# VH-VL binders against Large ribosomal subunit protein uL10m (mRpL10): the designs that were tried, part 43

Target 1, 224 residues: Large ribosomal subunit protein uL10m (mRpL10), of Drosophila melanogaster (Fruit fly) (q9vpl3)
Amino acid sequence: RGKINIQRPKAPHYERARVVAVTQPKYPELPKAKSCFKTRAERTQQQQENPYNEIIAREVRNWLDHSRLVAFFHLSSITADDIFRVRVQLHKQNLHLKSYGSKIIEQAVKNTRYEAIVPLFHSNHCIVFSPDPEKTAALLRIVRRVPQMVLLGGIVEETMLSRNQLVAYAQMPGLHAVQAQLVQTLSQAPGHLIQQLQAHQNSFVQVLDVHAKNQMNEETPKST
Key: E = the ipSAE of ESMFold2; O = the ipSAE of OpenDDE; V2 = 0.75 times the mean of E and O plus 0.25 times the DockQ between their complexes.

## First folded at step 5 (VH-VL)

Design w9 (from w8 with light chain N35D; framework fv_imvotamab_arm2; at its last look DockQ between E and O 0.29; V2 from the best seeds 0.00; counts 0 for: pae E 2.9 > 2)
Fold by ESMFold2-Fast, scan of step 5:
Structure w9 (fold): chain C 224 residues (1-224), chain A 118 residues (1-118), chain B 112 residues (1-112)
Amino acid sequence: as target 1 above (224 residues)
Amino acid sequence: EVQLVQSGAEVKKPGESLKISCKGSGYSFTNYWIGWVRQMPGKGLEWMGIIDPSDSYTRYSPSFQGQVTISADKSITTAYLQWSSLKASDTAMYYCARLGYDSSLDYWGQGTLVTVSS
Amino acid sequence: DIVMTQTPLSSPVTLGQPASISCRSSQSLVYSDGDTYLSWLQQRPGQPPRLLIYDISNRFSGVPDRFSGSGAGTDFTLKISRVEAEDVGVYYCMQATHYPWTFGGGTKVEIK
């Protein structure tokens, strides 16, 4: 479709850097690396000095910069077979599921407008990327059948959206002008997003709880 | 336009290691998965496994799990299939193929013939 | 593993006549969302496989309209309306609905 090699994440440069890092001669470990005791600052410095983490963080940043749709999910325990089936279904829609450690995500978004997403990744998580925001409806249709994946929120056209805002976006008729206007209307300052995403997580839990209680109440009269 | 070009034929002895390659061109390499398929002489096709080159996520057929390693280097748009120790039963034609957005192996490499004999 | 059974093993056909290949799976290839990941591949002598049909009946880019696919559930058919000399080769069905992905045993189409 598009010129994905010039608009997508810089995969050629990333892989070249990764190969160079992996194949380069190993440097002798620092004397401090032999120490059993390290201060928190020293441990933090060593983690930040990891060249592999820096390369992956650049990759995450490129995915964020070049994807017009990014969706964040809480990921519960899932079998290898089930995650493979989900990834295949997502691939069919040009949707790309990735999982990254919270520290790598923090490095990738540090000093950017996306910094507010960091708290979403303290628990088990995954992210779905796509160059096509019209795939939001397809994404939600697929994950509706995957109870282990719970939508937390996302980014559409570089605008951060809560779970409910992303669901609303997915229900739009697919007209580009209408969707662009919706994204602008739903957008807000990054500093406020975390509270809204947390509130929507709680709302989702409440909806499930109410639904469960309503089903229990309905089942009791019918099964007596 | 879209092409997958595989490395040349290999003649090896049992116990030797081998790594064959599949270079993609004419498309965004990291946007599509690469699968590997074995065809033993005079026989049909067997799916070995698949890789997402963007994050190196792999999935193997149970019959090939532990027998081979699939990897990719997106900086040079190349996928790999490797053996730590070849067996005579590994003698076969090996194909790489791209997984299209129709969930089918849509473009295929020309194949790499691997002959293992003592 | 899902077993994909192809019939016939060999199909000698006169140029210009139709050919029909059947593929039967040991289990339904319908995923719970209604999708069926069944494709057909052609392999000419000495060449790599080539995708002909995906999702049961959709022709891949550049595939002649004399090729058609049909079927549902466990029974699938590939038809060539008028066989040409270049159609000589082995045809395989493939499923990607269930892990591990599996191929049919192949059907050889040849000119008599």
Scores: ipSAE 0.778, ipTM 0.904, lowest interface PAE 0.8, mean pLDDT 81
Fold by ESMFold2, look of step 6:
Structure w9 (fold): chain C 224 residues (1-224), chain A 118 residues (1-118), chain B 112 residues (1-112)
Amino acid sequence: as target 1 above (224 residues)
Amino acid sequence: EVQLVQSGAEVKKPGESLKISCKGSGYSFTNYWIGWVRQMPGKGLEWMGIIDPSDSYTRYSPSFQGQVTISADKSITTAYLQWSSLKASDTAMYYCARLGYDSSLDYWGQGTLVTVSS
Amino acid sequence: DIVMTQTPLSSPVTLGQPASISCRSSQSLVYSDGDTYLSWLQQRPGQPPRLLIYDISNRFSGVPDRFSGSGAGTDFTLKISRVEAEDVGVYYCMQATHYPWTFGGGTKVEIK
């Protein structure tokens, strides 16, 4: 029935312990020679940090290139419980909230049409990625109840949209072809879009910085 | 096709460290979160925490906060559960599971039995 | 923490007859987005858990249609319309609406 199956849900302890030991990752423990390789150790550390940043930047570029929906938010102080709830809600809708350092974002968009978004990441931020642009309405419904996330703008079908354009896109009926036509039409003046996005972002940051400083001590729980 | 393959059973003594692994295959590893679940002998299931491998965001159950470390290495599509100092009460079966887009744990690893005894 | 209370603790059932498992939560499991993050898992003897039902009533891929879920708010039910020998095991409800995520205590289904 299932008695033999129960007896063999796993290999014998000794064999499993042996396999685990072989497959466990090996940690580097100590530098080769601290005194003799002081400059060498500094070079190695520097090289490791630079390649790590480049790897993450390539991953961000890949997300940007392969996500049909990308939304940028200013993120003010938020509890660990609240951000967890938001991340779970977004994940259910195939929306992926992430945070990256501004230097990494700058590297990721270098020599691309998205290079103009770099100023948006000078303050605390987060990005939402999704392969499904029809999820824009769901994204906005979820974050409407999250005042700590302030929409700055986004990218839909590889076209940059201002906050207002993204909201308008989300309100269109759900036909993919109709939404693609709207995005194409709204992209007629990309220079003005970038300028308005930057001006709006600067205004939000200025207001939010004053507000956040007034309440930062009371709204920043350490454990959640 | 979706598979989570965990490292093998461990027999350890109290005070020793341990890191067990969960390797995902057959899906885009960074698109799904990995959760860890404990099942003590003869008992039910307990959620320990979860990790988003794409950016290493982690969230622990309060019962396990500070007791274990959850991590992931997306370059080898592997999540980890780690103790710095095991206790006899850590004797249990440990499962990894993938969080699907339905906010459910849809695919489970085979389990790793950890036995901690003097 | 949200307490998930399952009844019965044990459900001995005659082969081919129905089984019904109840799960009650200490708070509503309706999320702020209107969805309910409740799922049902099956753990056969000596095996890992497997997902049966998500979002209260949706069968996961490859789950036989003799399994069905229902409920709302705080009261949820898993039904097995015709219990087969392979259905022996422990069934858990799980909520992912409230942090921390919690499981019910389990209901053992066995053939009498």
Scores: ipSAE 0.478, ipTM 0.779, lowest interface PAE 2.9, mean pLDDT 79
Fold by OpenDDE, look of step 6:
Structure w9 (fold): chain C 224 residues (1-224), chain A 118 residues (1-118), chain B 112 residues (1-112)
Amino acid sequence: as target 1 above (224 residues)
Amino acid sequence: EVQLVQSGAEVKKPGESLKISCKGSGYSFTNYWIGWVRQMPGKGLEWMGIIDPSDSYTRYSPSFQGQVTISADKSITTAYLQWSSLKASDTAMYYCARLGYDSSLDYWGQGTLVTVSS
Amino acid sequence: DIVMTQTPLSSPVTLGQPASISCRSSQSLVYSDGDTYLSWLQQRPGQPPRLLIYDISNRFSGVPDRFSGSGAGTDFTLKISRVEAEDVGVYYCMQATHYPWTFGGGTKVEIK
């Protein structure tokens, strides 16, 4: 009686194998939890239909509309603690760091003047909002210390600026300083003109005086 | 004038849930963060956590993480502190405070006394 | 967590005399930006805390000139040049440089 090799059972006879194959309970494939295999498209569509997303999109629009400074950043791997620190630092300057999903941003800026920013939000990103455009320099100073935040661009006074343009803007003297300089320059212009006019008059008088002196010297008879 | 007005004193039993409120007025509520501070009877001040009402970003002290929930409703300029299940040890005065731009707690609520007794 | 140690625990003071409260942190409170987020709070009996000093030495709005803050790094001091009756209460230092933010244990100022 051949030792039944329990470890390598002899393949059943072909007919038995067929019967076993047919009688194997076809366990209904557990419906692959639709949730795990939702196509990116289905997930995107469901996200679009979420009333909550609309609310958030409105909020984003509100921020955009009321902010005079908006800066867009790419976020690399950053810890929760680091984010907190950055937010606290920004808060000190009345700068508000926000993070939204790309779809929310798309929805928020759709058919608006801000639609051009959509390509900036393909990766992890954050937005900093401020009502004060003069805080651009402060923003850049803070962010320079955060290597995980990469400036992509921004909006200042309703104008879209590149990264380089934002940096340049931050280096500019404040509007008031520039205005003061302009006023100073303009105020000096009339003074210079008057000085030039007076210089010509003075030169003319000097020439006349020399001429008069020369004439007097010629009229003095050599009393011999 | 900047004011934080907190909800009234609460007397609860262990195991009960509680939500207390802090309403801000006299300033732009969404521009300032709200912190919560616990003061047990006869004891010092303890930092619990902070919330940015603008987006409900919240950061808890490790000691209070999972013990309480901080939330805010910006539409009514109100911050909340809530417990799902109170303990006798939760008996304390709770203060909300505004975080100023200098990272100081510049304005404080009047406090909410929570008493948890069997 | 940063431990804030206040001394003394109690400070009995005669009216009109100066008072000094020390606060020591277990670590430097200087942040990477060079700022030090140390503040002093006053809590009068039966009242909520009130901000006195922020950023080590800056008086908050409405705070009398008799209050002054000083210090650097790990050692900080609150001084009251002339104690008044209304100054009775518990004083707390607070650090907001390191999370979680922490308070000192408090110093009770009393009139002798």
Scores: ipSAE 0.682, ipTM 0.859, lowest interface PAE 0.9, mean pLDDT 87
ESMFold2 (binder alone), look of step 6: mean pLDDT 94; pTM 0.955

Design w95 (from w8 with heavy chain Y101H S104Y; framework fv_imvotamab_arm2)
Fold by ESMFold2-Fast, scan of step 5:
Structure w95 (fold): chain C 224 residues (1-224), chain A 118 residues (1-118), chain B 112 residues (1-112)
Amino acid sequence: as target 1 above (224 residues)
Amino acid sequence: EVQLVQSGAEVKKPGESLKISCKGSGYSFTNYWIGWVRQMPGKGLEWMGIIDPSDSYTRYSPSFQGQVTISADKSITTAYLQWSSLKASDTAMYYCARLGHDSYLDYWGQGTLVTVSS
Amino acid sequence: DIVMTQTPLSSPVTLGQPASISCRSSQSLVYSDGNTYLSWLQQRPGQPPRLLIYDISNRFSGVPDRFSGSGAGTDFTLKISRVEAEDVGVYYCMQATHYPWTFGGGTKVEIK
C-alpha cells in the first residue's frame, strides 16, 4: 500500500524507496502486486484468519491447560538422530517434546496468564509437556546429557518457575509437604516477568536445594 | 486390550494412489508412536518410518523418504500410510506397530496385503 | 546404516531340544546413554510379528520363560530352552540404537 501512505513516511527513507521502485519495470497498478505488499496490521490479520494456525494454537492451549509440568528450552543445532532419541527417552517418562513456531505460540497464549512466555520463543526453542510434575527430575536427568538443550524455565502446577526454581523442585524426592510449600511460595511471587527471569536470590529455593543435596549425600555412601 | 486393526487387502495397478489405515484401540493413542514395516513376499522385515500421533511428527527411513507419506488422525485414533503413485515393487505385506515406552515394537497390526500388478 | 547379520539362516531342531539364534551388528548397539536397544521378534506362518524380548534380555508380557536373550556390544543371542511345536516360525533381531532402525535377515526355526 505505498500510494495511500506516500505522504506519511519521512522524506529520506521514502525518497530512496521511490527511486528503487521507479527503476523496476513490474511495479505500477497491478492488483496482484498490491496483495504481495501488506502492512504489518494486514499480515497480522491474515495470520489470525489462517484456520490451520488456529487449530494448532488450540492444541498448544490444551497442552498448557492439561499439563502440570511445562519446561522451556533453547535448542542449539542438534543431529536428527540425537533429537529423535531424546524424544523417545522423554516419551518413555510421559514427557512430550514439542516444537511450535513463535507465531503459533503467541496466538495460543495471547490474553492468557501465559503471555509472558512469548519472549522465550524468538529464537530456536522447544517445549516439554507432562501431566506429571514428579517427572521433572527424570526430565533434567535426560537433558543433562543433551548440551544442545538449555533449560530456560517452566510452569509447574500453573506457576511460572525460573531455571533455578525448577532445578530445586526436581530435587525434592519424597518431600511432599516441602514441595507443596515451594509451589505455594512461588505462586505468590510478584510479576510474571520476574518469574520468567533467572532468580539469583531465592532464599527459599536455596535452603531447599542445600537440604536436598544433604539428603542425597547421606544416601550415597562416600568412598575413602 | 491393546489392538491395532489394519484396513483390508488392496489390489491396484501401477500409477494408482492408495491410502491404508491402522486403527488403535485399548490404549491412549497419542501416548505411543506408530511405526510402519514392510515385508515383501518371502522376504524379511524393513523399517519404513514412524509417527508421533500427538503432533504428527514423522521420521522416515532414508530408503522410503519421498516414496510414502505417514500421517495420523488422533480424533479417530488412526494412522495412515499413503502412496501417490504405486509401483509393482510396492507389492508387499505392510504392518503397523506400536512403539513401546523405549525402543521396541510391542503390539502389531494384522497386516495389509498390497498387490500392484498390471 | 547398521547391518544385522543372523545365523543360522535356518535351524531344524528336534522337538524338546534347545535352539540358539545369533545376531551380529556391524557396529556397537550401545547408545550414549549406556542402553542397548536390541529386540527379538517371532513371526509364525501367516501371522504378524510378535515381540519376544526387548533391551537384550527382557521378556515381553506373556512370553514363555523358555525364551531368553543375552549379549552385549555387537553380539547377541536368542535361546529357546526346549522348542515346542508352536515355536515354528521366523525369528528376527531388531536394533533401534541407530536410525534408520534395521532388522536381521531372519532365522527359520523348523521341526526335524
Scores: ipSAE 0.117, ipTM 0.585, lowest interface PAE 5.0, mean pLDDT 79

Design x1 (from s2 with heavy chain Y57D; framework fv_anetumab)
Fold by OpenDDE, second read of step 6:
Structure x1 (fold): chain C 224 residues (1-224), chain A 120 residues (1-120), chain B 111 residues (1-111)
Amino acid sequence: as target 1 above (224 residues)
Amino acid sequence: QVELVQSGAEVKKPGESLKISCKGSGYSFSEYWIGWVRQAPGKGLEWMGIIDPSDSDTRYSPSFQGQVTISADKSISTAYLQWSSLKASDTAMYYCARTLYDSSGHFDYWGQGTLVTVSS
Amino acid sequence: DIALTQPASVSGSPGQSITISCTGTSSDVGSYNLVSWYQQHPGKAPKLMIYEVSKRPSGVSNRFSGSKSGNTASLTISGLQAEDEADYYCSSYAGSNTYWVFGGGTKLTVL
């Protein structure tokens, strides 16, 4: 039995060769792992095109569009446990604490009215959302007790406010109270004006009356 | 200009009660927390506690919890530190200080200090 | 009482740079960027020099800088001057119950 030359096997019979050629599994060319040579820039760009990032960005936009109160905070190293505690407290007030990466925020607000907030997200940040702008005071009360959270600013009723402006806003009386006060003030204004206008006229009339009385007393001849 | 003015020096006996004050001016008193810091003669600074004047939320150091009472009256822009019964070991300089922001421990403005001497 | 650890004393010559360390634990200095530095001259109230590890309040000289590595915060004073002779205290958030702690203090002598 001739030594099977493993190095140069004899060509099979043409029929066998044909069968072997047709039955050879066509393995799809392994996609050249282009991924290994992607530059950091390309990887970053691919990360930007991650469908997951788009979904998250859409979520952020949705929160922004449906929130009447949005507050931005810097986080100065906070533990997960601390965040959780704060989240629970905020949640009790219908305040929703979310944290997103800066890239996600950029993607979310790109070519939108919210693009101006991008510079606020230069480090670790969180955002608190609320449908109720009257919860601003409650929000500030809670977060002031958390030294790891630093208020940077926010959006109230589609208006961007600085930290100081948010604080001032939280101290203002409710809209109804302000309206009531305004109505009261406006209702008093005409009365006061009329009183002031009449005060001078009344004073003048009094002076004339006194003068008239004095003249009448002088004209009464002493009937001897 | 922001200023914290503390009450004058106190000389007391052991067992006596004491309340010292810190009045803030030149800023919105209710917008900043006020803290108290103790410094015994020749010793270091000791953080005692802070208070939010807006709602009187008070935080104490464990070492001072139950030993002193921190309070505030926002209507007159004044914070207080009080003892129910003084000890000789309470002899120290006491500083009030304003927080830089919220409940931070960054004290940006300080009072002049109140010296409390407790002796038999 | 848990205090931050500082060297008792440091010294330097005018014009030199000196560093004061403040060592805490992983639950305070190591966990939070909430470290402050105070300068105190004899018979005076403390003055805030650095907050949040490295930030300077308005009016504080740029000769003062702060940093943190691990559980240790550092205050660096460059171009040392005679007026810098004082006690320096670090402070940090303690990580529980919203209270803060001070270091033991460091006496800086300008030679």
Scores: ipSAE 0.336, ipTM 0.695, lowest interface PAE 2.0, mean pLDDT 86
Fold by ESMFold2-Fast, scan of step 5:
Structure x1 (fold): chain C 224 residues (1-224), chain A 120 residues (1-120), chain B 111 residues (1-111)
Amino acid sequence: as target 1 above (224 residues)
Amino acid sequence: QVELVQSGAEVKKPGESLKISCKGSGYSFSEYWIGWVRQAPGKGLEWMGIIDPSDSDTRYSPSFQGQVTISADKSISTAYLQWSSLKASDTAMYYCARTLYDSSGHFDYWGQGTLVTVSS
Amino acid sequence: DIALTQPASVSGSPGQSITISCTGTSSDVGSYNLVSWYQQHPGKAPKLMIYEVSKRPSGVSNRFSGSKSGNTASLTISGLQAEDEADYYCSSYAGSNTYWVFGGGTKLTVL
């Protein structure tokens, strides 16, 4: 992609804000845990929260059921404008970036074979869904422009893959029979996959923590 | 299987324009970024920039921003490095290399290099 | 001028182990597990030896290993052999404004 000649930053901001308002689901603010003695209003609000969570959990299950490609990402600090740019680029490739609370994800995958992914969502995260596994290469191409999104792993054709296994899969697009064999070969010991994904996630979190601690280092200040 | 083949050596005068090439084969060219790395005579490697051939998205090292232009033509699996006006300090070996990631990747396959000599 | 610091030269005898250091800052080596090492023989293109600090590509001898501590990455070559004589360069991701940075290179002599 060539660079865009943007003379008026205000116009892109208006368009981004408009699309974000339309495409992002609105989540009501959840109240904190309360004591055994609750007011009538508190009890009514608590009852309303349960139906909403189940509706969103059902949405997540539908995405999992209809997607042949699911990719999990750790999401570092990123502005709404930046994540919106990524979402638009992904949408052009039939890749759907979704963000859900960890409790909703846990509720969605409970009693399914994917329940083991719950620990991946303890920290900041997002998920990309697509019905087309051939878009794995396009997904990785788009995401490598976004250092705030760190690939943890994914699910391809109902098979759980680590980051490196998913990258290997992406390197052989258009070879369906060979890709199916590769997926089977790469995922021979499912029990160890979660350990690999957790170790990778922890390593990246540690690296980000070191970077954050060094934030006061003014290595390249604007000089005049 | 995977191979990057670069254009032949060039001898130019200061002020002349130049465009050198890097052709990929044995893989899906549009799936990998192509980076350019410079090596001045007797000196080390310097990263110059990188391009995604699928949409021509280009990133430059701060040292080379505005000094060179990187481009690609995916229909012939070729990336290019171009100067509008060469200077003697551009004398160097230029390597192309492929990578999967522009921000976190490594260069797994390299071209053989193109020697550019700029003298009067 | 923005370069990772490597020793200019290192030497060893066949069968020995040597280590090459690569020192950066908190904004590159210290912040990212994205360090790679390249071997370059005279007149040839560089070859990837190590990526992501410690991983080896297919075809690279297990005598080559990588590690990182703080702002310093290290390449260790065990069981040194004559064919290991080459220049070695480290590289690290250095943030979205700079992307990649290389070390100055280390000439390995096998005596």
Scores: ipSAE 0.000, ipTM 0.424, lowest interface PAE 14.9, mean pLDDT 75

Design x10 (from s2 with light chain L34Y; framework fv_anetumab)
Fold by ESMFold2-Fast, scan of step 5:
Structure x10 (fold): chain C 224 residues (1-224), chain A 120 residues (1-120), chain B 111 residues (1-111)
Amino acid sequence: as target 1 above (224 residues)
Amino acid sequence: QVELVQSGAEVKKPGESLKISCKGSGYSFSEYWIGWVRQAPGKGLEWMGIIDPSDSYTRYSPSFQGQVTISADKSISTAYLQWSSLKASDTAMYYCARTLYDSSGHFDYWGQGTLVTVSS
Amino acid sequence: DIALTQPASVSGSPGQSITISCTGTSSDVGSYNYVSWYQQHPGKAPKLMIYEVSKRPSGVSNRFSGSKSGNTASLTISGLQAEDEADYYCSSYAGSNTYWVFGGGTKLTVL
C-alpha cells in the first residue's frame, strides 16, 4: 500500500521522510517531531535529539527555499487516518503537508529572512508547501472541509501574507500582473503583517476550541 | 529495578463493578504509557487500550471501547482498569505493560497479571 | 478477532532451529516495521523477545532473531533448549483506529 513519485530529496533519509508524510502513515513514529500534534514524544525529542533536529532543520530550509507558496495552519485534534486523507488530496494538487516541531522551525529559520515567522509556531501547527502559487485557491478549497486546520497566514512569492490577504490572493483573477501587484502592496508593511498574523492566531484558537468541541460531539465522521 | 505490580485476584458476580490496579516502580512513571492486555482462559493476548499518565490521555481498541475505562494517578504511579458492570465473558487474566509510544509501541515490561473470575 | 495468523504449534529437538510465522495484511505487518514477539511460560506474564521486527532487548539470547518479508514476520530460534518451550505471540501496529493487534499464539514443544 502506497504510491511513491515525490520530488527527489537531497539524501536517502530525506526521501524516506517525504514519502512517509505523503503516502504511508508511520505511527507511532509520526507523533515525534514530524507530528501535527505537540505530544509528549515530540517534547522529549526536542530536548534529547539535537543532532537529529539539525538534519530536519535543513529539510525545512530546503522546502522554504524551493516553495513559492507556504501556508501556516493551527491544527487541533485530528485522527491519523483523516490527516493522511488530507495529505493525499493535497498531494494531487502539488501541495505538500508537513509538520515540524517549533524548535526545529526556529533552528531552521534562525538568521534567515524567515526568522520573523517563529512566533506563529507557538501552538500546534502544520505547514503546506508548493512550488505553484496558483494552487492557493485549491488549497483553501480543500482545507474548508477540514475544520481542525485553521489558516494563520502564509508566504507567497517570498512575501508574508496574513490570512485575509492570502484569501484575497486566492480570489484574484489568473492575471500574473494583478497577483504581483497585491504581493508588492502587502510587502509595504512587514511589521504590521506579523502582528496581524499573531492576532489571528489568538482569535482562531478561541474559534477553533469551540469548533473542535462541536466536531468532537459529532457522530458522523468527516468526509474526504 | 523496573517493576509493574498488579492488584490481587478478584472473584465477582455478573453485574458487579470492579477496578484493578497496576503500580509502576523503578522508573519515571509519567515517561511511559501503560497498556492493558487481556488473556481469556486458554486463549491468546488481546490489546484493550493504553493511557499516558502525564495527562491521562487514553486510546481503546475498537473491541473494548465503551466496555472498560482506563485511568491513571501519576501522584501514586498507578494505572487502573475499570468495569461498571461485569459479565461472565470478562473472566480472564489482565496484564498491564509499559511502552514508549514514541518508539515502536512494544511492551518492554509486564505486570504479573490479575486474574478476574466472574461467575455466580 | 485474531488479526495475525500464527501456526497453533511447532516442535523441534534440542540443538535444532525452528521458525514461527506471523502473517498479517498490508495495513499492519506489511505497512509498518513495528513487529514484536513475546514469550510466555505457563502461569507467567509475557516477556518481550524481539521488537521493531529484528531488534533484541538486553538480556535476550542471540539465538532469537526476527525478520519480515511482505505481510509475514518470522521469529527464528536457533540451538533449541528445553527452556525455550513456551507460547510465542507476535504483535504488530495496525493503524490509528486499532493501534496494536496480536497473533493467536504458537505453542513451541521441545522434544
Scores: ipSAE 0.000, ipTM 0.409, lowest interface PAE 16.5, mean pLDDT 75

